VH-VL binders against Cytochrome c oxidase assembly factor 8 (COA8). Designs and how they scored, part 172

Target 1, 167 residues: Cytochrome c oxidase assembly factor 8 (COA8), of Homo sapiens (Human) (q96il0)
Amino acid sequence: APERGAERRDTAPSGVSRFCPPRKSCHDWIGPPDKYSNLRPVHFYIPENESPLEQKLRKLRQETQEWNQQFWANQNLTFSKEKEEFIHSRLKTKGLGLRTESGQKATLNAEEMADFYKEFLSKNFQKHMYYNRDWYKRNFAITFFMGKVALERIWNKLKQKQKKRSN
Short names: E, the ipSAE of ESMFold2; O, the ipSAE of OpenDDE; V2, 0.75 times the mean of E and O plus 0.25 times the DockQ between their complexes.

## First folded at step 15 (VH-VL)

Design ng18 (from nf6 with heavy chain S100T; framework fv_ebronucimab; at its last look DockQ between E and O 0.63; V2 from the best seeds 0.74)
Fold by ESMFold2, look of step 16:
Structure ng18 (fold): chain C 167 residues (1-167), chain A 122 residues (1-122), chain B 111 residues (1-111)
Amino acid sequence: as target 1 above (167 residues)
Amino acid sequence: EVQLVESGGGLVQPGRSLRLSCAASGFTFEDYAMNWVRQAPGKGLEWVSGISWNSGDISYADSVQGRFTISRDNGKNSLYLQMNSLRAEDTALYFCAKDTRFFLGQGHFDVWGQGTMVTVSS
Amino acid sequence: QSELTQPRSVSGSPGQSVTISCTGSSSNIGAGYDVHWYQQHPGKAPKLLISGNSERPSGVPDRFSGSKSGNTASLTISGLQAEDEADYYCQSYDWSLEGWVFGTGTDVTVL
């Protein structure tokens, strides 16, 4: 049984996923959503006869996944922290406590919260524009190498057929 | 043995140009982003420019934007810095540094050259 | 700013612990980017000391440790040795500058 692949052997960046694919798998695996980023990590299969092109593609995909996981983990944390700070600040300005008389966390109404969402989007506009540009640059490279690997595999298959025909 | 060897430094007058080279060996050069870092005499490290593995992503420090051009030739395992409109404040030891990643901003610099000295003086 | 803030110098006797701070902004360390540390002896190229906030590459003594919280990273040298006398630089990425930024550098003196 493939039990050893827990937290010590995960293919995702440190602390990202607790999923462990089977040891004998011949396929990439999609794990559960990461606690921090909410993204599902891919656990990449490493074949025994990995070509240099296949290795480069896998490394490009691994790096891009790690980058993406880190970005969204950080953004989710920032969003949550700034949301709480906004609520706390607005409650304090109104002279209200952090909790109601029933002990529940005090909140702001939808109109008040709309100010937070608008401010957060405005603050992060440039950062997200750079993220989108970088995402496309990375995925263009990955798609290009997916094509090169596909052609390499077709060529190897044709070479094998020519070898059979020569007998 | 992983090595980076810079060359092309020297004494130049302000307003002139100089081209630095960095020869890489002992690793698959085309799989890594590369960077230039400089250090003025008696001062700290200043990042100058970086270039992704495929030259598709290039960034410059504000202090050199528009005057310096980073490039690479993966066939020659070489990194370059074309330095135009040189100023006295560009006087520094220039290091090339290997990134651990394909793209800019995610990795760190695990291998450094010994640097080439650029002096800009009348 | 294109620099992360470090103390100009710290000193300690052999065997003591010293800590170097590295303070950035909301566009670099505060945005969650990792902090890396480099050691530079006089006349030498910088050498990687700590990567990923706290990861020690092979060959770096275990007396070097790093951490990060908020906008600030720290490098601690436990059990200071004579060979630790050098300049130390932190580094992070800054999304708003679209580039790397180094710290101002810290001169560590062993008494």
Scores: ipSAE 0.720, ipTM 0.883, lowest interface PAE 1.0, mean pLDDT 87
Fold by OpenDDE, look of step 16:
Structure ng18 (fold): chain C 167 residues (1-167), chain A 122 residues (1-122), chain B 111 residues (1-111)
Amino acid sequence: as target 1 above (167 residues)
Amino acid sequence: EVQLVESGGGLVQPGRSLRLSCAASGFTFEDYAMNWVRQAPGKGLEWVSGISWNSGDISYADSVQGRFTISRDNGKNSLYLQMNSLRAEDTALYFCAKDTRFFLGQGHFDVWGQGTMVTVSS
Amino acid sequence: QSELTQPRSVSGSPGQSVTISCTGSSSNIGAGYDVHWYQQHPGKAPKLLISGNSERPSGVPDRFSGSKSGNTASLTISGLQAEDEADYYCQSYDWSLEGWVFGTGTDVTVL
């Protein structure tokens, strides 16, 4: 009896893109699109003398990125699943098989698919509204801290210039 | 050591108000969302309210919406729960719980206080 | 429903494996939110047992494992020990409630 290979259910790995930027990089790197979220991850640079404000900004950015990755990964999976279920259901209702006579995957027409998209968007409207709200909150916080870090850097530069003038 | 210490619990009559406090120590308080969770005697855990690191995001369970107010003072490393219009069903041990994230909904509760008992009885 | 569904009780003999299910909805577990597990001994505060569906914090024995599939998460306790007698709660976030939801709790008894 052939051992039916246990289909490894691809649990969406919380896999931070294994993309490692070059060790000598002094800037943020953008990775390839994630296979689940389709979002390009950013690898944040960590300066040797990272200030507490810079660290907090980086952490906020990292958390927000992870949040976005997770949201869209899950949304895309849900979308794909529901889309497939919709197609299967409609084909079944039509008395059509999942494959055409040519062996190709049976598809629905554009009109039928439009119904799916409309329904999906309607169903997920509130979820997207909350996402958008939270997206703005997170990005506002990030922007605010970007400003703080910028000011800190300016101040530090000014102090260094003053010290050089006094010596 | 990371620690949360709840206080302010007690016996109150229905319709009265009570304010709970949670004192945080051993971590950067302002970097984490904070939550209140309650447990009625012999019952399960019920999430009550959560507040983001900067108080920009606040949420409540439906059971306490409009009656309870969560707040925080990051300068004092303190979390608060103002409970108004208390009901018998609000009788519970109230836990302060630390989130692992700045914002609600992404983290988990890695640190819990010992709880403070609130009893609402006539 | 504002709660995740758990079995009320699960029992096993020492050395056996027990599994606790946690069933949510399309607005929490089914929406892809992570499930976390907490252990609570009588008269004690809850303790984080599993985070992010399957991650074990430091100090949690390897006999505890978590999994998630669809709308259901599972906690498995392998090699059940007397000290594992406790209440176990799953937790997830619900986007429709804009809040955290706990499971109904499961009392694990060691026979």
Scores: ipSAE 0.825, ipTM 0.931, lowest interface PAE 0.6, mean pLDDT 92
Fold by ESMFold2-Fast, scan of step 15:
Structure ng18 (fold): chain C 167 residues (1-167), chain A 122 residues (1-122), chain B 111 residues (1-111)
Amino acid sequence: as target 1 above (167 residues)
Amino acid sequence: EVQLVESGGGLVQPGRSLRLSCAASGFTFEDYAMNWVRQAPGKGLEWVSGISWNSGDISYADSVQGRFTISRDNGKNSLYLQMNSLRAEDTALYFCAKDTRFFLGQGHFDVWGQGTMVTVSS
Amino acid sequence: QSELTQPRSVSGSPGQSVTISCTGSSSNIGAGYDVHWYQQHPGKAPKLLISGNSERPSGVPDRFSGSKSGNTASLTISGLQAEDEADYYCQSYDWSLEGWVFGTGTDVTVL
């Protein structure tokens, strides 16, 4: 959905409604948690005068967010699938059906589920280690570019100041 | 026009070294991960190595780990593959391939070079 | 190394449909990584055919379609044409190998 309605209408002191143009410094905003990853996405504001360096920083941040969202969406799906398979396997071993007499999903006690959690964490230890390493690599690159953008903004302000003084 | 051109292939004896180059044009080379993919005569595609946009992330196929080194020079729009301790099974056409992303593992290969032939034989 | 399994060959007559399977493991396709497809004509470099499981790049006819379910992806070529005679490769990312894996390749013959 396009998000521009919040900046569309302003009420003058006389009570007359009026439209306002979008502000030059609109803001990034945080969305609701994603159904699959359970992470809140950041929606990035794109300035009309975005520099190539600012565009690269934004793209690095967007790509990292997509990567992070996809990783956790896939991990949560894998967890749910393997948990269900484990429960079904253990119930079959006990000679029990997948549903209780009341028709609800059959479950395992906490002691039985502890075995699954231990297995899952052990099996995914290397994957999470690689995720954390890649997360740091991405954030180091992003931090470096945030510094470059900050320097560019300072330099542009100094250039404008010098131009005004020389004229 | 977006283009990748490989060079440096040739006939080499087992145990020797060879350096491949890939020249990129028509796109902002420094913004994309790059990969080497090889194909032995009459065989399928095998990924060899990849390097992220800033050289901060590098990965190799197990078959070449410790023998091959991938590198890039963003100022020259060039990708390299230094191949040491060559074996007969390294005989293949070596393709340079462009990723669609800054980092490894998230995109796909949208541009491929024509390849450079490496033959390792006595 | 090729880690994704494809049939060695598939054949059909002009106008028919053929489907190529690509089966991976829990560290690649099964882990949720997208599958991409490449077409390679004899003596030519591979060309991107399908990206992100089902997206067609500009210039790729709509008779090419892709899908993914569980550990398996499929490429379907409907209305088979003589020019479709080529090798087809699937590709995905493998987190345990920290690299890309290609399929074994499928030779499509148009009879």
Scores: ipSAE 0.699, ipTM 0.872, lowest interface PAE 1.0, mean pLDDT 87
ESMFold2 (binder alone), look of step 16: mean pLDDT 94; pTM 0.960

Design ng2 (from nf6 with light chain G30D; framework fv_ebronucimab; at its last look DockQ between E and O 0.60; V2 from the best seeds 0.73)
Fold by ESMFold2, look of step 16:
Structure ng2 (fold): chain C 167 residues (1-167), chain A 122 residues (1-122), chain B 111 residues (1-111)
Amino acid sequence: as target 1 above (167 residues)
Amino acid sequence: EVQLVESGGGLVQPGRSLRLSCAASGFTFEDYAMNWVRQAPGKGLEWVSGISWNSGDISYADSVQGRFTISRDNGKNSLYLQMNSLRAEDTALYFCAKDSRFFLGQGHFDVWGQGTMVTVSS
Amino acid sequence: QSELTQPRSVSGSPGQSVTISCTGSSSNIDAGYDVHWYQQHPGKAPKLLISGNSERPSGVPDRFSGSKSGNTASLTISGLQAEDEADYYCQSYDWSLEGWVFGTGTDVTVL
């Protein structure tokens, strides 16, 4: 089914980069910063002879990257939305328009904006604590499996060397 | 081929305990988070609890926090729900559901069991 | 106690299209979490219809489609058939509850 930019529906992938590495690459690729999350996505290489353990590690890393990209994309949009709403509300209270006479967006000074930053940080503190806890849980599992894959590769190389000496 | 089979439901008096089990087959159980979902007679779906692939992340609905305990045994391809201090409001059909992800929060429930009925009454 | 808001019922004649809305809050759909849809026939377990807002699993007819815009998701059934008469639930994650929340459910009736 062809994709359309029709006005009636606008469905874009959530935060995930569309960068496509070369098909002949034998390495993971680090793409440009994602528009919404500002994180550089990793595009994972899948070797032709990937072991079950290597596959599990790759899937864990892929899922964690998707989770992380979605979180920061959502937080960046929420921050921008709430910042604009705060500015509009305070400008209305001061009897000022949303734009200056030159057409530029009206802003609040740094002292006035301090209330927004403090409120946003306080409001989102619990969410970020949950994120940090979950981030560590995910990355502990990943580092554990990186160790298992490293040992698997060393052992396979040693068995190949021993087998060649025996032949 | 992929199947989830719940068991352990029954009729029980308020204040008592029950233990639900869910036997999984046809997929690599230890690679997925698992969830319990319940449906009271004539009502909608309510998520009860979830557990990550490695049991390192566990969450409960507020209505059951402190009374229910989710657990899993990846060696037996089994998911459990220990339900203590049961109340009439816990009366429901309890479904076991397979998550599409390792961890909680971003997946969907792609395989469901047929459910086991829990009735809490005098 | 949080739930996603759906209409209690919708109805249509065979061949028509119906749309079910699902509206969330700032801790779930409006926070950017995906919406998933499930179909449940009487006496049966729920079945996944739509994942990730708009993805159809293998085996789900293409007359089912989903979308999300802002804090509202929609499930559309084009070319309504008698077998589509069932309950439909949306679902999203809620960060403040650290758990899943389902919609109130919609009874689809085929006239």
Scores: ipSAE 0.703, ipTM 0.877, lowest interface PAE 1.0, mean pLDDT 87
Fold by OpenDDE, look of step 16:
Structure ng2 (fold): chain C 167 residues (1-167), chain A 122 residues (1-122), chain B 111 residues (1-111)
Amino acid sequence: as target 1 above (167 residues)
Amino acid sequence: EVQLVESGGGLVQPGRSLRLSCAASGFTFEDYAMNWVRQAPGKGLEWVSGISWNSGDISYADSVQGRFTISRDNGKNSLYLQMNSLRAEDTALYFCAKDSRFFLGQGHFDVWGQGTMVTVSS
Amino acid sequence: QSELTQPRSVSGSPGQSVTISCTGSSSNIDAGYDVHWYQQHPGKAPKLLISGNSERPSGVPDRFSGSKSGNTASLTISGLQAEDEADYYCQSYDWSLEGWVFGTGTDVTVL
């Protein structure tokens, strides 16, 4: 009896997108959508003379990005899993096999699937509320630091102009 | 060296208040969320409270909700836990734990203090 | 308070492998939150052993490994040594509690 290979359940790797921006890029790069989260990762540029504020901003952005990637990767996996379980359960209840007579994957109708979506959304409503709240908090912090960095840059430019006028 | 040092523990009567402090050193304190974890004698670890890097997010375990207040002073590299209405079940070694992230829920506790003992007894 | 479920104790002989399970719920491990592991020797503070399900911090021996599948995380100690006798705790974040949750703890004894 051939040992049915244990399907390695693809644990969502903490997949830092293997997208490597060009080494000479002075800009943030947007990668392709991640296969799990479907979010496009941003590769943040690190300036040679990164200020402490710029560094903190970058770290905040990086952490927030990772947070978003993880959340949606997990949410999508959960969704897919529960969807499959729902379909299987309903098919079983109907006395239907997982495959049609034509060998195609048996599917539920739109109405039945609507029930699943409603239930899923209801079940995850609180989770999404917390996510949204935290998303706003994180982005507010990021925006605040973006402002600080902008001010710092303006100030530094002004100081440089003054120094050039004095020489 | 990265270090956390808890203080303020002691013997208190039920219903009394106590304030714990944690002094942080060796890292940029304002870049990390901080947590309190307690361990009753001979028991497991229990998360008590957490605070984000900017105090924008604060959370408590249900067991301490409404009685304990976590706060931080980033200028002093200090974490605090104000414990009010103390109960016998609050008797524990209280650890200060550094999160690896700015915000709660994403990181792990990479640095722990040695703990400060709180005993609530009549 | 929702705790992650661990076996109370695990024992093994020197050189053997032992595995500690950590089972969560739909609001933590099964929701896809990472599991972290801590080692605690008697009278000592906990020490981070494994982060992010399987990441080993510097200074942690390679005999320690972590894995996660579904709602269960596992810590494996390969080549058990006398110094590995300690309490082990898993940890995860629970979105419904908006807080961290620890496992019940596992006492590892080296026979």
Scores: ipSAE 0.840, ipTM 0.938, lowest interface PAE 0.6, mean pLDDT 92
Fold by ESMFold2-Fast, scan of step 15:
Structure ng2 (fold): chain C 167 residues (1-167), chain A 122 residues (1-122), chain B 111 residues (1-111)
Amino acid sequence: as target 1 above (167 residues)
Amino acid sequence: EVQLVESGGGLVQPGRSLRLSCAASGFTFEDYAMNWVRQAPGKGLEWVSGISWNSGDISYADSVQGRFTISRDNGKNSLYLQMNSLRAEDTALYFCAKDSRFFLGQGHFDVWGQGTMVTVSS
Amino acid sequence: QSELTQPRSVSGSPGQSVTISCTGSSSNIDAGYDVHWYQQHPGKAPKLLISGNSERPSGVPDRFSGSKSGNTASLTISGLQAEDEADYYCQSYDWSLEGWVFGTGTDVTVL
């Protein structure tokens, strides 16, 4: 049980949480690909003096990332499910088992799978078109807000120079 | 504290127009998508239209497409629904509903107004 | 226009459990979109009851629970109370309609 009143250093070295090294600790961080969406998430760094505009930009980007990850996670899950159903249906029609003689999962050849891919792409064409349109709408809004944040930062730097010169 | 108040409903003849308003208070209106949902007397809920935080994304139910126009004024914390070419089938209580997200299709409706009654009859 | 399918009515006695189903299609629930649930008492506006398939907003009793499997979502009310008499609506997003769809609604009566 931990000692009450004992003064010990944290598991992490003193000051590590306040130190901003060039190694992404004080910057946005890119993670490994998500297992379902295959997209790399961005972990946003939150400055201690984040402005309301900066906060709104970050929230817009976080919401768009969540939307994008959810879309591709669902799409990949649907693809895997429909692919498996297609394979099982075709094997059943041929009177074949779902497993090979060696106990491995039975599969269709590349030519037969091409039929599935064509059907899947055709079936999902409109859905992907709507996704692309919405992706551009979201990124247009984000880009516009990035411009506002950039102007705010330029204004603040000019304001700081003005104050230093006045004093 | 967080409130949505609809107004502008009433009795109107078929083929005429009506404009609904929704006044928002108690939250940062400009940060959320907004929706209109209607309910005919004794019937279920039907989504009518939605608008994203910046008016950059707007969508309509097929039943109102081309007749209704959704708009918002973030400076006035207000949502609007311009209803043209009204039909008897448009008779319903019209609710203003706040989305939990900036954009359409990702959130849920966490705050609802009390509704304003629209009756389309000769 | 497409709606999510719910039973018209469900009834139970105080303390009993009741379950309401919500069945969608390949463009909404079966496409992986979350299901939300709303409770509406007579003469009042709908109130959010469950968000994101199973999450309860602050102030919603533990008696309410949600789940989703395949093309069907379910709302379960355990320990049924008189105050639970209301209409219940499921909701999901439909990518082909580019809009929200509500369920047909279920009237819950406490006998």
Scores: ipSAE 0.699, ipTM 0.874, lowest interface PAE 1.1, mean pLDDT 87
ESMFold2 (binder alone), look of step 16: mean pLDDT 94; pTM 0.958

